Miniprotein binders against a7ua95r516to809. Designs and how they scored, part 25

Target 1, 294 residues: a7ua95r516to809
Amino acid sequence: ASLSLLSISDLVPDLQFIFFWMSNAIEILYFIQQKSPAYMQTIELMDDKAGSKESLLSATISANEEAMTILEEVIMYTFQQCVYYITKTLYVVLPGLLDCNPFGTEPSSEQCRRAAGVCVCAVCVMPEAVRRVVSVFQTTSDLLQQYQVHSEIQSQMFAYLFFFTNVSLFNQLIDKGPARGWFQRSRVLQIQASVKILLDWAKGAGHNHLAQKFFAKFCSTVTILASPPQQLSQMSWKALCAEHPSLKPVQLHRILTQYQLMAELGPLPIWQPSSEDEAYIYRTVDLLESFENH

## First folded at step 12 (miniprotein)

Design ae2
Fold by OpenDDE base, fold request of step 13:
Structure ae2 (fold): chain B 294 residues (1-294), chain A 83 residues (1-83)
Amino acid sequence: as target 1 above (294 residues)
Amino acid sequence: DPKEEVEELLREAERLLEEARKALEEGDFERAILKALQAIIQIARAMLEALKHGTDPEVWEKLLEILKKAVEILKRAEEELKK
């Protein structure tokens, strides 16, 4: 089957299996971590009374440490597998978010239509492209809740998924945006509305802080591109740097250069990088975000 | 063979679990804890190998069964040590 047809729904059975074992490993690790001090102290007190060799206590300490270590490896492996499968699904659906028109009257999901007529739930009123992205996150959330995965692991999962989403969308917008017409004001406003829907979902799901943090670069880019020429042309390079601190100088310079070309403004002296930033705008290696080191 | 490795780890885990059960029955709660932890190590190794390479549904069911038993022995032995 071509990778192009893989939906999150097709991965649910595999993800359920992985989440099941991840949850079990977390539960057992937590149990061992909580109980270890108590039984070790008791063993120590008994060994001291018996005059017996420290051999049993030492063996128990070693076994406890090894048990925690291997359980952590199970948790890490299962976490990585979940991230791998979910990000593969995101990779397929994320380009649609840049191409969608959120102001179009797309029909509600077929499932909601069959049961009760036109569903007006927040998901059913979303554009299909946005709904597909939200569905990946919602399915992930539902699975994490179903298996009662620890809140810290849930936060780490969503942090990575938002990071991945931001990097993917940002890189696509910077690299392909000019050629695809995504820098056109009308298209940018559509993208801005689509991202707002996703951020509103994340807020409703309790991930507002994570979403704001990890989407900062993409949101800053979209905000600049959505700005009217009359307004943006009055902002200095320094003011734009201060307002959009998530953007590297090379990124901001690229965005402004493409904006100038799209809006036919010509060169604007007010957008010239400062002498301090001039060396950094040539760091083309820093233009696109890396998926590494998260 | 990864499948054979999982089965070997499972057999060792079952052996250790039986030792833990016997120790618990004998009132040697310290030894029961040690052997239950050792069983959990082997089970967790088997889980990791099975997650990486796959295994039969029957093996997964057995891993879950013996994991529950190992944790039950740990809980019971800990409770008895506090008396």
Scores: ipSAE 0.802, ipTM 0.951, lowest interface PAE 0.5, mean pLDDT 90
Fold by ESMFold2, last read:
Structure ae2 (fold): chain B 294 residues (1-294), chain A 83 residues (1-83)
Amino acid sequence: as target 1 above (294 residues)
Amino acid sequence: DPKEEVEELLREAERLLEEARKALEEGDFERAILKALQAIIQIARAMLEALKHGTDPEVWEKLLEILKKAVEILKRAEEELKK
């Protein structure tokens, strides 16, 4: 019941607890991995009676393997719990990204209002909905760094968070876009500007490669929708598929159908699917993305 | 029942920790490594059960205390073996 009011700041104590134990498990695992060749070699080279040395070596090999296995399970479980809590927060804040206007927002602070004659500060330009999403990513990054979580784990976590963000935004745009007016060109340009802020955050945080990889479907969608009619109308279906390989035929078809309607280009179909794709443009089960796929 | 399993794992970890401590003090660094690893196994299992099912804050404090001691013995024994 209280989940509809959940913010990232409400989760910080729980995330701190989980990251603390995850970081400890990671550190112990890496110590064992780094040092076990040496100490097992020392045990193996012991000058001792055969039965006693072999029993100690065998037990140590077994204990070493078991310790690494259970530590890996702890790390995986804590990782999954972090991702679960963070994505619950993202689920609540992401829809607002599709409704906000990053353009033309007047300054709300007194300092920004006084500067309006010369310059508008970035704080007064960023809409609250975008700030909330950035806040989730930034808080996550700050906590990972505070607890010195290994960089590989940090990358894996942001890979999943970007994947989740992409799926959530794409599905909502496709599913709710017609009723919410999100396919109108002015709205699409606003959405594009808002996503640019997220991409810039990811680049500044050192996650540009991950963002490029995992936002591809949503970014392709917005790129198509933001295209001027003269440019898009001259592109063939085949060319669009080649430029946007992340989009399934049913998804591309839906996007182009909405584009044609909102750009008032008439009812006559402009983009003819290839004969290969024609069977797939009506596969509604393929329209929305699953949160289980990467 | 899960809370009893966490506390049983904790008791076994504490026993193994004492064996590791004694081995370290006696200069048996190879046995100290084995016993410290075995204590870490029990603590990690207790941590996993506690994460899944919950436990009291004082049990978490004990888990951390034993974990730190077991890791310290493991590191000390490993360092002594290099000498």
Scores: ipSAE 0.805, ipTM 0.959, lowest interface PAE 0.5, mean pLDDT 85
Fold by OpenDDE base, last read:
Structure ae2 (fold): chain B 294 residues (1-294), chain A 83 residues (1-83)
Amino acid sequence: as target 1 above (294 residues)
Amino acid sequence: DPKEEVEELLREAERLLEEARKALEEGDFERAILKALQAIIQIARAMLEALKHGTDPEVWEKLLEILKKAVEILKRAEEELKK
């Protein structure tokens, strides 16, 4: 019941707390890793002169290794908690991205209206459904920057969030798309425009490569569905496989079959799978993406 | 009780921190480093348990205080060993 009302803003205090401790643990781990070789060598040199201190060096090595191990556990736990909270928020807002009409005059949300000036920021001109998704990513980015989290951890966080987003959107589109009318050309063009706004945000945030990598499957699906029937009907199965390597044969076959039904196209021999792919198009287990493959 | 475990780890960390401080004052920088690392281990364990199970705000403030002190001792001892 309570998940439907969960906004990213409601989670900010909890996320700030977790990010604070994650950042501190990373900083201490990094300090220990950098300083350890220098003080170990110094202790070794002093122990060699004193003849009796082999026990202190060994104890210090052991304490250093244990400290690094437990700090890594803290970092992993805090990372997992951040991902858990953020993905819960994404789960709630992502369906709105597929139903969004970015070309409609939906009134800008009340929050940007409270600032007396027409905020012409890129976020204020976004459709509400797109803005909600972007707000989750922007809040995550702002928190990571606020706490000066190491760039590698930031990249891992966004990689996972983009992965989760792609899987969620792809699975919803494939599973519910026909019933929801999301395969209709007008709806597909709306989805394409909404995703472009998200990708443009990711590019502006410095995550262009990650976004292109992890959204490839959803973007490929939307690109195929957005293609005019006259253009797509001239593309062979092999050409489509080559242009969209992120799609499994079963996924491409499902997309083309649903496109054919929606566009009222007769059977197209050029879309017939190759003899090599024919066995794979019936693997329905591979149709939807798994959240576990990350 | 997870709360009791966090408090026990905190007490042990404070004990180790005091040993580290004394070692630093005595010029035993090697022992100061060891005891500071041992304190950090107990603090990090306490942090992990507190993150999993929750704890009182006062305990979090104390964890942060002693963590800063442990890192400061470690840094000072390392700097003195390089002289």
Scores: ipSAE 0.803, ipTM 0.951, lowest interface PAE 0.5, mean pLDDT 90
Fold by ESMFold2, look of step 12:
Structure ae2 (fold): chain B 294 residues (1-294), chain A 83 residues (1-83)
Amino acid sequence: as target 1 above (294 residues)
Amino acid sequence: DPKEEVEELLREAERLLEEARKALEEGDFERAILKALQAIIQIARAMLEALKHGTDPEVWEKLLEILKKAVEILKRAEEELKK
C-alpha cells in the first residue's frame, strides 16, 4: 500500500529472524568446510576388512557436497531477502537527500530527544533527510554485528546497498534534476554537503573503500556540477573524461549541458566531444543506470 | 503443499538424526558423520522451504532443535575421529 509507511524500524523483527537463520547457515557451512578434509582423510585410511570403506567414503563426499550446496542456497536466499527489505526502505528515504538543506538550523526532533542516551546520538546532529538514510545503514550494520554475520557477507551487503543508493540518486538527479531545479549551483552545493555527511558515516563505519567505489558515478556528477565556472571551463572534454571515468559519454555530455545552462555561459557548447565519443552522446538508452547490474 | 513439504523434510531429518545418534553411541563415528550430514541436508532444505513459504512457530522450534542436535553429533564424531 503506502511507501511512506515503510521504515527500517518496522522491518527489524523480520530482519532479525532472517539474519538469525542466515548466521546459523554460515556457521555450519564454515564448520563443514574447515573439518571435512580431516574426517574424510580418516575415513579413507579406514581398515577395509568389511569392504564398506569405498561406499562410506563416496556417500560422505556426496553428503558433504550436498550439505554445502544447500547451505549456500539458504545463505543466498536470506541475503537476497535482507537486501529486498532494506532497499524498500531506502527507496522511500533516498529522494529526500536531493531536497535537503544541510546548511540551515536543524530542529531537534522528538524522536531524537526520546532516544537520548542511545549509541546513535551522533545521528541526531544530521539533517533529517540524511539521518533517515544513515539510520537504514546503521540499523543494517547493527543487525549484522548482533548476529555475528561473517565480515565478507557484511561487505557484500554494503556493496549492494551503496550500489543501489548510487543508482537511485544518480537516476533521479539526471531524470528529474532540470524540472526540480537541482542543477542550480546553490542546490548542487546543498546536495554535495548532504552527500559528504553520508560519506563521512561510511568512513567512520569502516566502509570507506566500498563507498568510494560504488558512489563514484553520483559523486563525479556532483563534483562537476559544484565546480567553479572558471576552473571547469579551462578543462577539455578529454580531461574531464579522464578525471571522471565512471561517467559514460552521454552522461557526461548531459551533465555539462546542464552545467552550462546553470552557469549562464551562453548557448555555444564549451566542451567538444572527441570524434570517438560523438557516436555515443545522444544514446539516451544509456543515460540512466540499471539496478540489476552490480 | 509447502507446509507439508517442510514437515516431510523434518520427519526425514528426525529419522537420520536418530541413526546418527545410534552410530555415535555405538562408536561408529564415520557413519555418525555421514548420517549427521544427511540430517543437516534435510534440515537445510526444510529451512529453505520454510523461509520461502512460511510455517508454524512450533515447526521452526523443532527445526532449530534438530539442527542443533545434528551439528552437535557431527562435532562430537569429528572430535572422536581425531583421537
Scores: ipSAE 0.784, ipTM 0.953, lowest interface PAE 0.5, mean pLDDT 84
Fold by OpenDDE base, fold request of step 13:
Structure ae2 (fold): chain B 294 residues (1-294), chain A 83 residues (1-83)
Amino acid sequence: as target 1 above (294 residues)
Amino acid sequence: DPKEEVEELLREAERLLEEARKALEEGDFERAILKALQAIIQIARAMLEALKHGTDPEVWEKLLEILKKAVEILKRAEEELKK
């Protein structure tokens, strides 16, 4: 009950606190890493001159290593907490992206209406379901920038969030899609348009490569389902495998089987799996993606 | 109690920080670095426990204050060792 009401805005104070400490820990770790070689060499040179060899340098090395280790634990913990809170909000809003009609006349967000009347900005023109997803990512980006979090940590966070989003959307589409009519070409075109808006946002935010990489499986599925029957029926199993390498044989086989049923196509010998893939198309355990593989 | 642990770590960090400050004032920059790193260890442990279990706002302010002081001592000691 309570999770359905959780917005990213409700988590901002908690996220701000965690990002603050994460950023500070990263800054200190980076400072220690950069300065450590210089002061250790100086200590070594001074100890060698004083004849008092091993104790102070060894203690300083040990203290430096321990400090770095504990700071890394702080960074890892804070990173995991941020991801945990953000993914909870994504879990709530992502199903709406599959059900939305991006071509509908949905009213602009209440927030933009208050400031400038009819705002025609890219965010205000977005369907509400897409806007909610983009808002989670945008809020995350804004917080990371506000606290000047190192670019590598930002990239790792977005990589995981895109991974999570792809797995969630793919699994929902494969599992529930046939029953919910999401495999109908008209609905698929709506999903494709919604995903394009998200990908365009990711491109504008500087995460184009990560988005293309981590959304590949979901995008491939949507691309196949959006294809006209006349075009897709001319593609062999081997050609489809080559064009969509992110899909496992069992996944591609499921997509094509459901497409065939939806399009009322007879048996298509050209879609017959290769002898090499025939053993893999029945591995139903590999059908859905795991969240644990990242 | 995790709160008591954070407070104990904080007290130890403050003790180490004072030793680092004294070493810096005495011109023992090597010892100042060691003691500042040891203080950072205790501060980082306190931060981790406080992040896991929560703590009072005053403790967070104190952690930030002593963390800044520890980094300042490290920076000053390093700068003096390069001279």
Scores: ipSAE 0.802, ipTM 0.951, lowest interface PAE 0.5, mean pLDDT 90

Design ae2
Fold by ESMFold2, fold request of step 13:
Order: C-alpha cells, then structure tokens, then sequence
Structure ae2 (fold): chain B 294 residues (1-294), chain A 83 residues (1-83)
C-alpha cells in the first residue's frame, strides 16, 4: 500500500550508488582472492626473528578470511537491493505485455523518432508496454556495464530478472487470462510476438542462454496456446509433458482446459492425464509459481 | 545506534590505516598487509551497516577516502613483497 510505484528512470540514482559500492567490493574481493596465496606463503617463509611469525601468520589468516567474508556479505546485500528495486519496477510494467498489440502500428512518438535518428520500423512501432520492459532490462545492462560489474555477477542478475519475468507473466496469464480474454487465439499470437521482442533483446545483449532457460515455463505455455487445434488435439498428454517439461501437471491441465474452451472443442476432456499425473492435476497449491527460487 | 556503530567502525579503520601506513613506510610489508586487511574489514562492516540503515553524505565520503587509502597500501605492500 505504501510502496512507491516508480519507473526505472526514477531509481537510477539509487542504483548507481548501490552498483558503485558493489563494484568496489567485488574488485577488492577479487584482489584478495588472487593475491592471498602469494603473500600468505611469503609470511610463512619469513625469518622468525623476534618470535612473532606465528602471531603474524595467524592474524593474517584470520584477517584474510574475515575480509573475504564481509566483502561477500556486502556484495550479496547490494545485489539483493538492486534486484529488489529493479523487480519492483518490472512487476509494474510486465502485465502490459499481455494486453498490448505488437502487430499494430502505434503513432511514432517524438522521443522514439529522436532516439532512432532515422525511420526504423522496429523502434518506431514498438508497443509502449514492450518498450517499458525492454527499458528496464536495457537500463540494468547499461548500469552494470557503466560500473564494470564482474561478468559473473551480471549473468546472475539477469538470470534472476528473467526468472522473475517468467513467474510474473505466467502467474498473471493463469490468474487473469480468462477475465481479460488473453486465451483467445488472436491474443495469444500477439503475446507470442511481444515475448519474441524480449527474447531478441536478450539474444542481442548476450543473455540468450539465460533467457531460454528462465523463460521456459511461459514460453511453453504460449507455444501450447498458439498451436493449431488440429495439431494439438492429436498430441497425447504424455507427449505434451515430454515436450514441455517445465510445466507441472496442474499447470498443463489448466492451460489445456483454457485452450479447449477458447478453441471451441466441446466440453468433454480431450487430453487424458497419465496415471502418474492424474493425482496432481487438481493441486491448486502448485498452480502459481513462487517468486522465491529454490 | 546504527550511526554510532558506523562511526566506531570508521574510527577503528582510521587507527588501523595509520598502523598500515607506518608499517609500509618502515618496509614491514607483511605487517602492512595485515593492518590494511584489518582496516578493510572495518570499512566493509561500516559500509554494510551504512547500506542497511543509511548515514550522512560526509560519512560516505570518509568511508570512500579510507577505503581507497587502505586498498592502496594493500596493493603497494603486496607489490613490494613480490620484489
């Protein structure tokens, strides 16, 4: 209720501050990790005049361990704070992807024309809802690059952002889809096109593997919903499970139920769950995904 | 209370930094490394507390100043040991 609903642009100063300190902590941790074997060995080999070698060595071992521990805590905390702020923004803009028309030609905005510099159809006609999501990803990427955040950390951050995106879109579609008409075939094809724009961004940014992995559930859902009825009705439940392993039985069942309704294939169930899955297709506790990863 | 903790950590970091600087100037590079690491520990703990609870802009400026000096001493001492 009292949470701020901010665009990513409003958060940039706070994110710059956090990334600055994160990158410093990462650089210091990396230096210590890379150099500590050498200086620890030198201390072990020093002359034991004055009888202080063991005290110095013991203290340095302890200091080295403690420094790495606290720097890792700083990195973890700053990473979590960045993810928290970015995902709060992302949560606000993601539902728009499900309701926009990427095939339509929205009037070119003055800002879009100025940014592109020339008439480019993909940039000038990108739906506002898709542009807002891409802007969050692109701004995040730009900040990570600006502060030279270690590439491993950049990958981990986008892995989580894609995971979050997948959960948010999937849950919104399952929960709101019937009331919003999002299961109608024309709507599903529009959603599929919008997701393709996000996947293309991820590929161009060097995160294709992460996007393929972490968007799997939502992409599987859209793929099923976009399938022609003649093709889908010929597939067995077992074949669908094998083709879409990211979907739990209750999720697949719900998707197929909505598909059957919108494709007007009659009220009788078409897909027969396997005996193994039959007990699970009504576990509504498993229907929606958690934003907390295990 | 969190502001008091940050300032205490900074005071300890400044003390350790001065010890590191003296060790470096005296050519005691092993002790300079130890004291620089100990200063970095205090600075990092202060950073974590300041990130969690906030602090004054001038405290952040001091944090950065001490951090840069401690890291510089650590790097110089490590480089001298390689010689």
Amino acid sequence: as target 1 above (294 residues)
Amino acid sequence: DPKEEVEELLREAERLLEEARKALEEGDFERAILKALQAIIQIARAMLEALKHGTDPEVWEKLLEILKKAVEILKRAEEELKK
Scores: ipSAE 0.806, ipTM 0.958, lowest interface PAE 0.5, mean pLDDT 85
Fold by OpenDDE base, last read:
Structure ae2 (fold): chain B 294 residues (1-294), chain A 83 residues (1-83)
Amino acid sequence: as target 1 above (294 residues)
Amino acid sequence: DPKEEVEELLREAERLLEEARKALEEGDFERAILKALQAIIQIARAMLEALKHGTDPEVWEKLLEILKKAVEILKRAEEELKK
């Protein structure tokens, strides 16, 4: 009940706090890493001249290593907390992507209506459900930039968020899709358009490669489901496996089985799994993606 | 108590910072670096505990203040050792 009301805006103060401390810890760690060799060499050279400071050098090395270790722990903890809060918000808004109609004339955001002109920015023309998801990612991007977080940490964060998003959307589509009518061609085309908007945003934000990599399973699923029956019925199991290598055999088999039922095609021998894959299509434990493997 | 632990770490960090400051003033830059690093360790431990368990706003302000001081001492001492 309470999670349904949580917006990314409600979490911004907490996220700002965590990002602030994460950024500071990264900056200090980087400083220590860059300066450590220089001052250690200088201390060593001075100790060699003074003959009595071996204890000070050893203590300084130990303190430097311990400082780096504990700062890394701070960075790791703050990173995990950011991901935890952001993913909670994503969990709330992601189901809306599967139910939204991106072709509907939804009114522009209230924020852009206050400007005397019709804002035709890419965000203002987005469906509300898509805009909510994009807002989570955009807020994350803005915070990372505001606090000048190291580019590697930014990339790792977006990699995880895209992973989480893909797993969440994929699992929901596979598990609930048939019952909710998300496998219907008209609905699939809506989902495909919504995903394209999200991918276009990721491209504009400089995360094109990460988005393509981590959304591959969901995109493959949507692509198959969006395919015309006349086209898809001509593709063999082997051809589909080759075109969609991100899908496990059990996943592809499930998608095709549900597609067949939805499109009323009857059994298609051409979609029969290869002898090599036949044992794998029964591995129901591999059907849904896990959140733990990242 | 996690709050008590943060306060103890903060007190130790302040002690170490004062030692680092004195060493810097005395021209003992090697000792200043050591004591500044030791202070950073205690500050970072305090930060981690405070992040896990929460603390008072005044404690966060103090942590930031002493962290800046520790880094400043470390920078100055490092620069002086290169001369």
Scores: ipSAE 0.803, ipTM 0.951, lowest interface PAE 0.5, mean pLDDT 90
Fold by ESMFold2, last read:
Structure ae2 (fold): chain B 294 residues (1-294), chain A 83 residues (1-83)
Amino acid sequence: as target 1 above (294 residues)
Amino acid sequence: DPKEEVEELLREAERLLEEARKALEEGDFERAILKALQAIIQIARAMLEALKHGTDPEVWEKLLEILKKAVEILKRAEEELKK
C-alpha cells in the first residue's frame, strides 16, 4: 500500500504511461506555440469574402490560448506525478549513501560480478547503495529519452531530482550525523567517494551543470569535513563563507562545531563569525533545508 | 461522476473532430484549424480528468485515437495555409 517501499523498477509501467501522455502534450503545445503566429496572421490577412472573418479570427485566438493553457496544465500535472513517484523511491535509497563503504574489496552486486568476465563498467563496480541511487537517475533518463521529452523538461526534472537529493542528504547528515558517526574522518572520506561516483554519473549523462548547482550545499559540507585540521584552521570565517557560499551561517557554524569536536581541537571556538553573520549563527529554524523551496 | 465527465468531453471532442475533418475535406483550412483546436481542448480536459480520477482502458484508447486524428488535421490544415 506504501509507495515508500517500492523500487523504481516496480514503478516503470506507471511512469511509462505518464511520460507517454506528457510527451504528447508537450509536442502539441510546441506545435501550437511555433505555428500559431503564422496561421493567425494568415487568417488576419484573408479577404472577408463570407463576411465572417472577424468571428473566425476571434474564435481561433480564443481556442489557441485555451488549448495552450490546458496543455500546460496537463504537462504540469504529469510532471508533478512523475516527480512524486520518483522522489518517493529516491527517498528510500538515498540514506544508504551515507552508510556505505565504497572502498570494499568485493564487486558491488552479484549480477555485476557474474557479468564481469565480459566487461568492466563504472556501474558494475560501484557499491550497491550508490548503484540504487544511480539506477533511479538512469531509469528516469532512459524513460525521458524513450518518450523524446523536450530537453527543457528533462532539465527541469533533473534539477528537481538533484535538489531533492541534496536536501535529503544534507538534512540526514546534519540531523543524524553525530549519532551515526558520520563526522568521523574515515566515514567522511567514504561519503566523499560515494558522492564522487554519483557526480561522475551526472557528468556522463550531460547534467554536470545541474549537479554542480544543486549538490553545492552537500558537497561543500563534505569538503569542509574532509579537510585536514591544519589547513582548515588556517582559514578565516570570511574565507570559508566565500569558498562555500551555498552554506547559510547557521549551517557553516554547525558544521565547523562538529568538525572541531571530532578533530579534538579543544573547546574554544577556532572560527569567529563576522559581525554581520553572528546574528544568524544560532537561527536553528534555518539549519535544515526545506524540500519545498522549488 | 468523473467517468461521466470524461465521456461527455470525449463525445464533444468527437463531434468537433468530425467538423474539423469535413472542413479539411472542403478546403476550409482556417475552420479546420479552429475545430481541431477545439477538439484538442476537449481531449486535453478529458485527459486531465482521467489522470486525476482514473478511467477505463477503453476510454484511454479512444482518447488517444481522437487526439491523434485531431492533431493530424491541425497539422494538415496548417501546412495547407502556408501555401
Scores: ipSAE 0.802, ipTM 0.960, lowest interface PAE 0.5, mean pLDDT 85
Fold by OpenDDE base, last read:
Structure ae2 (fold): chain B 294 residues (1-294), chain A 83 residues (1-83)
Amino acid sequence: as target 1 above (294 residues)
Amino acid sequence: DPKEEVEELLREAERLLEEARKALEEGDFERAILKALQAIIQIARAMLEALKHGTDPEVWEKLLEILKKAVEILKRAEEELKK
């Protein structure tokens, strides 16, 4: 099937299976970790009294460590598989956020209309492109909750998904934005509104801190691009660096250069990189974000 | 064959589980813990191989069954050691 036709709903059965085994492995690992100190101390005390059981204690320690190790491998593998499937779906739907007009009267989802009439819930008023992205995250949240996955693993999952989303959106915006007209103020404002809806969802889902952290780079980019020329032209390079610390010098320079071209602004000396940053603005390898650094 | 490996690991896990059960019944709780942990190791290896390569639904059900039994033995043995 073409990647374009894959929905998160199509992956739910596979994800359910993986989450089931992941949850079981986590539960067992946690049980072993919690109980291990207690029974090991008891065995040690009994062996000290018996003088002969050093071999059993040692074997139990080794078996306990090996059991934890292999369970961690199961958890890691299942986690990676979940991430793979979910990110594959995100990859398909994320470009729609950049092209979406959230101010358009798109019809509310047919499903909510059938059950309760005109549903005015936050999800039903979302543009379709935003709803598709939110649906991936919501489905992930629902599955994690359904299988009672440990909160730490849930946080790690969302951290990675937000990271992936930020990298994907940032790289697409930087690479394709000029050619697609996404740097036009009207389009940027649409993107900003769409991202706000996603961030509001993340806040409602209890992931506000993670979302703010991992979307910082994309949000900074959108904020700069959404800024009126009159305002942005008054901000120095140093001020912009300080306000947007998530952006590397090369990234900020690229954004400002493309903004200047789009807004038909002449050269702005105030945007000239500092002597310290001047060497870094040419590091094109650092322009796009990597998916491997997380 | 990955399927054969899963089945072999499953057989070994069942053997270890039976040893753990016997130890528990005999009141050798230390040995029961050891054997239950050893069973869990084999089960977890089987799970990992099955996750990577797939296996039959019946094997998955069996893995779950013996995993639950191993954890139950481990739990009971731990509780008895505290008495």
Scores: ipSAE 0.803, ipTM 0.951, lowest interface PAE 0.5, mean pLDDT 90
Fold by ESMFold2, fold request of step 13:
Structure ae2 (fold): chain B 294 residues (1-294), chain A 83 residues (1-83)
Amino acid sequence: as target 1 above (294 residues)
Amino acid sequence: DPKEEVEELLREAERLLEEARKALEEGDFERAILKALQAIIQIARAMLEALKHGTDPEVWEKLLEILKKAVEILKRAEEELKK
């Protein structure tokens, strides 16, 4: 029953239940939104046979607004519950991406190993750490399709899951990277390759635009860290900010500091922040990202 | 008691559903829409409370039954008004 040992498969029954009711609420809300202009206009224009048109119209306006409000509350609550359960599973598997060596090419799942004499599939050729993350995303996608959840809600769900993934990976790298050796060049290249596999899944699943938007900070970080020293040392702070707008000054400064240390480029800072950014490179309160999206 | 609140909302939704069905049978499609919306409000409130606090599987099945009937009346009445 430990949260750190939860698998997405253990949560499927609870997620099925929540998605079922969320989908029902969405369908009803959609109907009301699409049809209410017409039936409200019809009521407004009806003959006042018994002198009760104004009472009926007023009550119907109120009921229509109240129904949409409570249905939105149901949708919001069920969405938040789904996100809570899915991200708890995702939180457990994401750190493995930072320790993963994707250049190993053997099948990583028991299911794939048992079927090795018959077929090889894209999931079976992934490193185990990447496969675990993809499994969470794929199971989520399958459930959303199974319960016919509107594409707009599906996009919002994956937008948040990608946002969560970006924040979790970025914070882990920044916070634990020095102690774990994750800033060493060989490790950075392995991380870059692992993330590429995950991004390829997102593209194939139809979420490329969301992945580009919500993975930007972590991807920028890895891109900078993977750059050859001769090439990166020739780039100005201003050029790096322009190329990587998702990074706050304190974050870019920290990344470059770790890069310079691991590339053994000497103790004197190579990249001088712009005068505008100098006030912000030591704001440690801004170093790690918040999981709360305001 | 959250469970009793869900069951009270369910009973009110059943009453409103009966009123909606009667209005539909009488050809009062405008009132059928109002009463179906009011039933949906009560069921959605019951759903929210049941999601937060839990309830018996039989109550969930009843919630679904009433919701389906209320939505059916709403759709039927809306369709009749378009004529």
Scores: ipSAE 0.795, ipTM 0.959, lowest interface PAE 0.5, mean pLDDT 86

